VH-VL binders against o27280. Designs and how they scored, part 282

Target 1, 266 residues: o27280
Amino acid sequence: MDSMNVPEVLEIKRIVEESESVKTFIFSWDFRREVRPGQFVMVWDFRDEKPMSVSLIDPVRSEIGISIRRVGEFTDRVHGLSEGDLLGIRGPYGRGFELMGRDILLVGGGIGMAPLAALADEATARGMRVDALVAARTADELLFLDRLEAAGVNISTCTDDGSCGFKGFAHERLLTLEENHDMAAVCGPEPMMFQVMRILDERDVPAQLSLERYMKCAVGICGQCCLDDTGFRVCAEGPVFWSQELSRVREFGRYRRDPAGRRVPW

## First folded at step 11 (VH-VL)

Design X54 (framework fv_cemiplimab)
Fold by OpenDDE, second read of step 12:
Structure X54 (fold): chain C 266 residues (1-266), chain A 118 residues (1-118), chain B 107 residues (1-107)
Amino acid sequence: as target 1 above (266 residues)
Amino acid sequence: EVQLLESGGVLVQPGGSLRLSCAASGFTFSDYGMTWVRQAPGKGLEWVSGISGSGEWIYFADSVKGRFTISRDNSKNTLYLQMNSLKGEDTAVYYCTRGDYTWPFDYWGQGTLVTVSS
Amino acid sequence: DIQMTQSPSSLSASVGDSITITCRASQKISNYLNWYQQKPGKAPNLLIYEASTLQSGVPSRFSGSGSGTDFTLTIRTLQPEDFATYYCQQSLSTPYTFGPGTVVDFR
């Protein structure tokens, strides 16, 4: 199958309720179209289109999963869909994660665990040791715990309110962990990722971080997802970046731009 | 010119409450995280609390967790520190400063003195 | 928590002297260290951030160096206005901790 920029209309094969606010939509997928953890697809509900990370890659079942958090009008509509309903999917797009070494640390916050869950599956399938620090505001917002556990991932949880695991932020929990890894993959709120990145840098752990930005074209043309001051396009050069790349990105961890191009603080 | 002006520091009894304010001007307030740092008389500097530009990310020193709250009103360019259950060791000049985990504390107010004494 | 120490606690110098203040972190903090100057009765002022970057408006006689656990602040050709207390501060992680300060006074 060709990775054309035309959405393919796909039937929702299955819906998994991950949390109160997150659902995973599963689609049949022709794996002649390769997809990697960390890549994203554009989801079209025939009214609007939004980028979503691939959270499940299952070549055996010929399925992919897209996890979507309910955050606005578009996602409200999508969350109202049922199995058998249709969505347009185009992609995948962007640069995915690269696996290296034997031991990998995953640090995820909230919906940021979506791409990391897919990465965890690949890593474990390759026989890597996977440690995952899963963070959320509350226990009920922790994502993919059962799935990760089933995959053989060593999980450490962190919640802002202490309702599960370590009470505090992911970077605070990370400070309490002494073990180093061959590499790390990070995805979540940028304040989390920024602080995690510094810790990993101090520890000389190579890190890849997945950014989320407003995207329109997903093909590096419109420039809506350009990062200050490098001009990196999240949809083309990213969304996965190495820490060395992000260290050059002034915008990272400090602010983002809304659809109108205005700066929005974290 | 960036300006920060603290207010609210007074004498209060142990167990009492007090709210400090910091009025900011000369920059886009919401673009920056803000921080409270205090200094006991004749002592060094102690980080107290930080808040992100949007207010969604908040941090506290262990010494004040559960007792202090930090907030901001970006429409008023004002940072607040609500201090409850005050103790003698909370006696200090409280400084409002611009900066957070992504930015050094590059601008400081002149501070406001909080005295906790019976 | 990361503990910060400074040496010396105080030093006396003359105008025109070159002085060096050291700061040590209890653990590696890469280059995430800032230096501040505070004069009596005044708020601190940022001098150097990220261990060696001079804050805008700060005279070039100020310089910082170091990485990991050991850092230094150097003031060349000390001026009358440089007599103050200097603090280092780690910016790696919360709680952000300051050194105890170094008082630079007149000889």
Scores: ipSAE 0.890, ipTM 0.939, lowest interface PAE 0.6, mean pLDDT 95
Fold by ESMFold2-Fast, scan of step 11:
Structure X54 (fold): chain C 266 residues (1-266), chain A 118 residues (1-118), chain B 107 residues (1-107)
Amino acid sequence: as target 1 above (266 residues)
Amino acid sequence: EVQLLESGGVLVQPGGSLRLSCAASGFTFSDYGMTWVRQAPGKGLEWVSGISGSGEWIYFADSVKGRFTISRDNSKNTLYLQMNSLKGEDTAVYYCTRGDYTWPFDYWGQGTLVTVSS
Amino acid sequence: DIQMTQSPSSLSASVGDSITITCRASQKISNYLNWYQQKPGKAPNLLIYEASTLQSGVPSRFSGSGSGTDFTLTIRTLQPEDFATYYCQQSLSTPYTFGPGTVVDFR
């Protein structure tokens, strides 16, 4: 009935190896289905279905890209696929990022750079000044640096081990960066996002943060992806939230929940 | 109800190693990040290290980076601080506290004294 | 690093007095500031978090105020058990830093 809720079987047109553990899968896309940075799709390998953020939105080439990190059984199977193989795609779903003002700060950790890369493309196309703080454990885990550079983004990096850029965490690096921004967008592990959010709050910079929590249903029919305290449904009301919304969520940055409702600590 | 009990503090020679333990009870240990704070005799408080509930997010003061490691065993409700290449300046009472970047240091143990001296 | 300063370093007061201790951060930290009390020979205990929120079980004579760089801890109607050392601590970012402490002594 609703075309967005029915999986389309799409051919993998191109695969980009972003790192040892991350690949971007590129598909033809009919842009009669609107796609915005910050939205996600359900990827179906004909056995299991998982939510994945859209990392490339290219209406000129009529393509979308989905970046997937190898972390378990499903992602291992998908990483084993080749150009010409088929995947089911359902969506897009969720609230995308909103752009405002002239200057934006992007803060991304690991695979969290995926939705931010798509946002960077849109922001630069609109003529915004884009600064990106890209964080990872090591230099080899920094993602999308070449793509951001090609888009004209001003890049700062930090790694836990000091192998590239600032030695330390994103929030520690952010304290040394005092440039004005009209807004910020943040995506990555919740401990990083929590600490970055506090600094942005101190600077009175409105921030949007993307929460990529586990969910069994992408359309918001079930409550599997709800946040405690507020009752926000990540698939229906998220995955993008304003910082003032997240400041009310006691579990943000501290723990998440598995399908059985058990607390999984960060 | 909430109880934190440190152990392991002894006299150690400079360059030596020591492991401190903190036994936690009265709360769900894995729901909280944990922190070590030290206090040299007659001096103020110094934050040493923090660790998230899972043990995956770890932070250190610059004075101990590369020499100390923090870890936790959630099955045993125990926090550890492994101290290597000890210096005289590491002489302090070491406190185990409940809390990290998400939570204030709301409960403190009694402390365990580490003396680094020849 | 964010540096924390406290003033005075020590003060003498009598039971029944009201006292104020100040804490200053080297850069703006919003309201991410905690206050701790340490009695001689004892572990510290949390008094106030997020600059002005009183920890459960702490007497209402303790109050905190301030934001940005300047903060105060006020103890009204000092009791004998309040003679202790008080520390502020910024919670904006790692590495977390404590002030040098303020000793509240009687006389």
Scores: ipSAE 0.755, ipTM 0.881, lowest interface PAE 1.3, mean pLDDT 89

Design X55 (framework fv_cemiplimab)
Fold by ESMFold2-Fast, scan of step 11:
Structure X55 (fold): chain C 266 residues (1-266), chain A 118 residues (1-118), chain B 107 residues (1-107)
Amino acid sequence: as target 1 above (266 residues)
Amino acid sequence: EVQLLESGGVLVQPGGSLRLSCAASGFTFSDYGMTWVRQAPGKGLEWVSGISGSGEWIYFADSVKGRFTISRDNSKNTLYLQMNSLKGEDTAVYYCTRGDYGWPFDYWGQGTLVTVSS
Amino acid sequence: DIQMTQSPSSLSASVGDSITITCRASQKISNYLNWYQQKPGKAPNLLIYEASTLQSGVPSRFSGSGSGTDFTLTIRTLQPEDFATYYCQQSLSTPYTFGPGTVVDFR
């Protein structure tokens, strides 16, 4: 039994309120267990276990952060916790982002900025030039702007309602940003990612996209983790995929499947 | 057989409101995004609005933003376009089409004529 | 917005002719371009999507080519039912934009 596959009971060291609906939970971490941007952990509240992307990787302070959006019973319970309370953490799991070239574009929507914030830290530490397009419904839902600014990231924002930056969607804003990048990383709702991917493909920019598919089992085979046409399993072969891989998956951006295998449209 | 049938087009005064409907049949309605495209008399095609299969992702042309609302009722296989603050420039045949960001506009209804005039 | 232009705005042709219509996008759109045919008094129908893929049921005399900013629709051996208005449309990003149309008239 590998220690990475056994939940460790960790104390919540600090909680950062990112927005009304998003909190980052910070834990002390032994970096002999390597964590890379784009990987996820299983968070266990001693009743249910859910996958969460790692949003902070800080070897200097020996900390990791996990950002959680309040969307249901499990996340409501976790949001009710305080500093000093305990959570079970196991992992990390999954394929992380790969960095290449000198310039990277990050495109994030909502909570999808969480894994991209960790990636921004890594890219800037490597001396890369980082441009970020941060998208949300409203200004209050834009995440991690302070962290990105502190890291020296060039930030563009867009909101559906025009309350901050460009009024419109990420892909519409991206069209007005006519600059070349060696690579891109994208995370957010699949319809956003699908439309952004097409623009990046047109510009011949290799893109990595992070899919938060329904993952019941991070360490085993789970039918709900499979992508329809290719048989990719997000918990084993993802969550980060290259755009060339996703362009072959007909369900990407159009529909997903519930635990019973029924189609759920976006 | 895929069929789309628009209804609701009538003569309306400037500043008025109108709701268009599109009844869909012959396919699983919720699997597809839907789009409204209009054509002014003697003019070309203009994309108006699109909506995803779930109804959660909605897009509008700048000319109609803030005035038009698109919605769908997947239980009734029906697409809607609520048009408010109508202007003479909104006079057009309005077509219901199957397709959005994920699909081409592969099937079109016959259209319904909206005339905005005093 | 991505602006679409078509050339010519109109053309006159006879049955049996081969014709070419061009479409230009104001910025690169890869192959995300569709072609539609609209016969007088009728709704448009999809002819070609992704620049060169023929829609099911469309006659093989129709063909599309191009990528980036410049695209062509070719109709070889024009038939009487082909006298119509043809529109290109970019599908890269919202707002989806149509070209102004090309009227193919008999003469």
Scores: ipSAE 0.618, ipTM 0.830, lowest interface PAE 2.1, mean pLDDT 88

Design X56 (framework fv_cemiplimab)
Fold by OpenDDE, second read of step 12:
Structure X56 (fold): chain C 266 residues (1-266), chain A 118 residues (1-118), chain B 107 residues (1-107)
Amino acid sequence: as target 1 above (266 residues)
Amino acid sequence: EVQLLESGGVLVQPGGSLRLSCAASGFTFSDYGMTWVRQAPGKGLEWVSGISGSGEWIYFADSVKGRFTISRDNSKNTLYLQMNSLKGEDTAVYYCTRGDYAWPFDYWGQGTLVTVSS
Amino acid sequence: DIQMTQSPSSLSASVGDSITITCRASQKISNYLNWYQQKPGKAPNLLIYEASTLQSGVPSRFSGSGSGTDFTLTIRTLQPEDFATYYCQQSLSTPYTFGPGTVVDFR
């Protein structure tokens, strides 16, 4: 039996170009190892290891997808890979999203749409009504639109420059929407999530938010992803948190910790 | 002690440009978002613009979008407001304040007067 | 945009009085409401945030209450230094909007 803590070397089955900066790497997956939307895996390129959200869960095809944005040296290397190349994958880890009710609102920004896309698939498969507010800086950075549409998701887009949909930020767009939902799932830049959470709170909409932090062990040991002032470990208690939990986290929306443990502003 | 000191307010003609500065001290400047709020003579307060600690996240009031830019130099503990295409209605005392979407405006400078007139 | 209103626009009071200022939002804003005090020729000062939390250093005679659309600032035992203009401000969403202000002057 494969230990979830030992990277499994997997072949990249195919690569989907989502945008100029985002690729989805698809792997064959043994679903005896359960994976939930909102969980993450550690991706190992045999030099470094980084946490990545699962963006595709396909039990029919026995595949998972990991969407990666090109942002640094590690991701540069990974983006240079081709189909047939190998990566180490260990996991999944963390707490995923819970689905409740009949209709759900997804609010995603940039690469934050990755876990939400997987959640959308599950929600629609369960017969839920899914509305998605998809935000990005520009139109060309909007992710998974075709996939979401194909799944039957009702999409509202938002771009900073107004190149597609609502001109402005996700929280601003959300204010213009009158409909309430049974629950919401949020993932994206933390300033976005913070402001979206407040609006959802005002509307009494239960919300789950997925956080991103520097993560090393992914198993709740090293403490690199601990949140002030609760001590929540993003890799263990998260990365998905309920809004009530995050309301206790002073760090949320205000700052994060770098690898050295220093405060980094948003 | 937290201190904010605005400068740059002068008389300018309509259509003109002006850059305001806010010198911050007494706290770790980069840890906080900063905001500009203005007050026309004898009027109330109006939120103008906000910028996150890193400078990556910027917000504007509709009344100034496309005309104003906000920036910061964390190495100099300074906040800036570049104002272009100035109008008479831009005449106001401009306050620099600590705070953004995540924090109330807990500290304010004494403001600098910008007068736009022919 | 969220519109903020205040009542009254002005009031006259004496030292030792208890006064109440109200603020109303055009839509529900939960407890995302701040109160500021401004004296003539001076910068505003934060008094209360999140509707009811007293800012550090602010006298306990100041208190805030309310949620949703209606909020109240109360000053008990008015002091000479409390004569000023008071503003409410919603912090739910951009653009952050202020109330028109309430002038508290001497009777």
Scores: ipSAE 0.883, ipTM 0.937, lowest interface PAE 0.6, mean pLDDT 95
Fold by ESMFold2-Fast, scan of step 11:
Structure X56 (fold): chain C 266 residues (1-266), chain A 118 residues (1-118), chain B 107 residues (1-107)
Amino acid sequence: as target 1 above (266 residues)
Amino acid sequence: EVQLLESGGVLVQPGGSLRLSCAASGFTFSDYGMTWVRQAPGKGLEWVSGISGSGEWIYFADSVKGRFTISRDNSKNTLYLQMNSLKGEDTAVYYCTRGDYAWPFDYWGQGTLVTVSS
Amino acid sequence: DIQMTQSPSSLSASVGDSITITCRASQKISNYLNWYQQKPGKAPNLLIYEASTLQSGVPSRFSGSGSGTDFTLTIRTLQPEDFATYYCQQSLSTPYTFGPGTVVDFR
């Protein structure tokens, strides 16, 4: 039934500047189409369409937010838009995060904090204790700290250059934190997620990880990654996977594929 | 056949600089992370630095942070270690290995000896 | 840093013996442990990864076991080419750390 699924043209209600390179675009949303943290939408600027994680889910205000990092031609054009301008939105798509237990650890790198910010809102609304490890290359790339703080989240930070919090990588910081959680959710660059997953595996913390490259596969655009060397079709279940599922995917954390199916290293 | 061949090890004075190279063959170089491991005379193995397949993810041992840089040229199948502000404690055989956070160190070169002395 | 220790520091054995080397991590590392062999004057080579998975081309007389903090390398029916130094290495997190080594000598 994917042929009946067309973009809705929506007005940009509000734009929040999260950093020099990241903006959150907020739209009115009809929550008869349920949206869960970890799901994504296809954003259409009337020239190109790209998958973007939902970073704000607010049924009370009837709003969703989509956080976009400026990394290329499409995102540069979208960043040039103003409140009142139009974008095409279709979705939501993909498997979202599942919440279990009483406490949750969020580990986010860069723009990967976007879907985790939406998850933090839901977890705190459910009365869960939320701890977040927010990682970036520099202090200026740490995202959603004020929003997480306002929600009552316990925040730890790390930067590669030491400009904020722990000097080092997310997995190195996590290794020094000896708190147990009922579950974890992880989103960021695959090398970060791979190394964080190993530490969570050692601690017997079930983890869910969100893989951006499987977002297009989830909507039936399976040009890059459908099967690995194990025969497991990860793209059909994405973008959120359990760590036990990802442990069977040889490509995870090592390489991805270009449009021609060639390996591209991390 | 996987082969790794290190070069560049020489006698250097304290405070000096040196660049080591490792020529790789027999596999798709860019598919693998690479690592430098060193061994001081009569001592055990010490991890020095690792670099991902693309070159974008880089890790260092605390003893060399700020002094050494690791890089790779995937078009030439070559790994590099730039060593600055050398100390006597850096005297060791330096091994090039295939592997990083995502791969075990499954193949090793024969090593190149760096001696830091006056 | 995760500290690695090995026991014994040295071991004397005869061809045909079965020997066991132990490795301990200062904190839990699941099964993220590798074993390497280094013959005198030669580069190390990988024997075992993920605590118990034998590297391709390594003789079946080598086996690894353990999880968490305690690991063992066993060499069944020791051969002349097995007289070497053996190192364990944790692969859970950077900075990666090696044990101090166990020297296996002729008796």
Scores: ipSAE 0.773, ipTM 0.890, lowest interface PAE 1.2, mean pLDDT 89

Design X57 (framework fv_cemiplimab)
Fold by ESMFold2-Fast, scan of step 11:
Structure X57 (fold): chain C 266 residues (1-266), chain A 118 residues (1-118), chain B 107 residues (1-107)
Amino acid sequence: as target 1 above (266 residues)
Amino acid sequence: EVQLLESGGVLVQPGGSLRLSCAASGFTFSDYGMTWVRQAPGKGLEWVSGISGSGEWIYFADSVKGRFTISRDNSKNTLYLQMNSLKGEDTAVYYCTRGDYNWPFDYWGQGTLVTVSS
Amino acid sequence: DIQMTQSPSSLSASVGDSITITCRASQKISNYLNWYQQKPGKAPNLLIYEASTLQSGVPSRFSGSGSGTDFTLTIRTLQPEDFATYYCQQSLSTPYTFGPGTVVDFR
């Protein structure tokens, strides 16, 4: 039967090597199934299924792209695939980013630039002015710079080691950038997002932050998002949350929990 | 009872190296970022370095960047500060504190004095 | 870097007085400001965080206010144990910076 939750087996049309550890897998997509930046799909290699953010949304070519970083057994297997091989895709799922205003800021760390690259494409297509702050440990780990430049995005970079752009962290670089944005979208490691969020809060810039660990809530696997040690409940489906909601979650940027409920520090 | 106990402060010559330790007890050490703050004799407080609970997120003041290294051993509940290429201006009492970017510096050790002089 | 200043640099007061210490940041820091007390020969103690939230165990005679660039610490009905140096510290961004301190001495 017709079901939005059944994986569709799709052929890998093209693979783009973004870096030594990141590849973008491109598939033909029927856009009667709407996809928005910030949403994710479940990727099935016929053994395991994992959530992955959509990094390319191209209705003109009828294609979507999924960028995957090599971090473990599942992603190692997927990275071993070639053009013409098959993967199961179901979705999309989750709350996507909402665009507002005329001037937007994107702040991405590492693979977190993947959903932001799709958002940059949509924002520039709408005629919005887009500033992107791209952060990584080293120059070799900066992602999507050429794609962002081609889209007309105004790019700033920072690396911990100073090998490209500002020497320092995203939040330190953000303090030196102009303050005039109608909204921001942030994706990357939680410690980076937490510190960036504080600066955006000071500037009264509404921010949307994408948290990978809340993707299961969007598909109904998690009954609640109550990870705060004070018992505060987050009544929202991820992975994208407003900064005002996250400022009340004591665990955000500090620790997460393993399957046994034990704290795992950032 | 939260307790932090610094050790390792001694007299060292300019250009020398020294490692400070901070033993923590009374709380789950890995749940907290930790910070080193120093105070030169008769002067105010200066933030030196911070480290996240896992040890993966590390920040330094510009005055010590490239010379000092912060680390932690969560299995031993211990924070470290490795100080290299020491200068006279590094002379200070070094305080270990609980807290970093996501938590205020809410508990402090008694401090350990480092003197850099020939 | 965000620069912090405090005023006055020192003040003399008597037990029972109410005193106010001011802290200013060189740029807006919202409410990301902490206050510390340091008694002679001792380590600092956290009094207030996020500009106005009193640390557990700190007497209610201490209060903090302010946002943006201007902040105050108020001590009502000064007690003998309150004669100390007080420091403000911005917690918006690394590098974290402290004010130069305000010394509160016996009159």
Scores: ipSAE 0.720, ipTM 0.871, lowest interface PAE 1.5, mean pLDDT 89

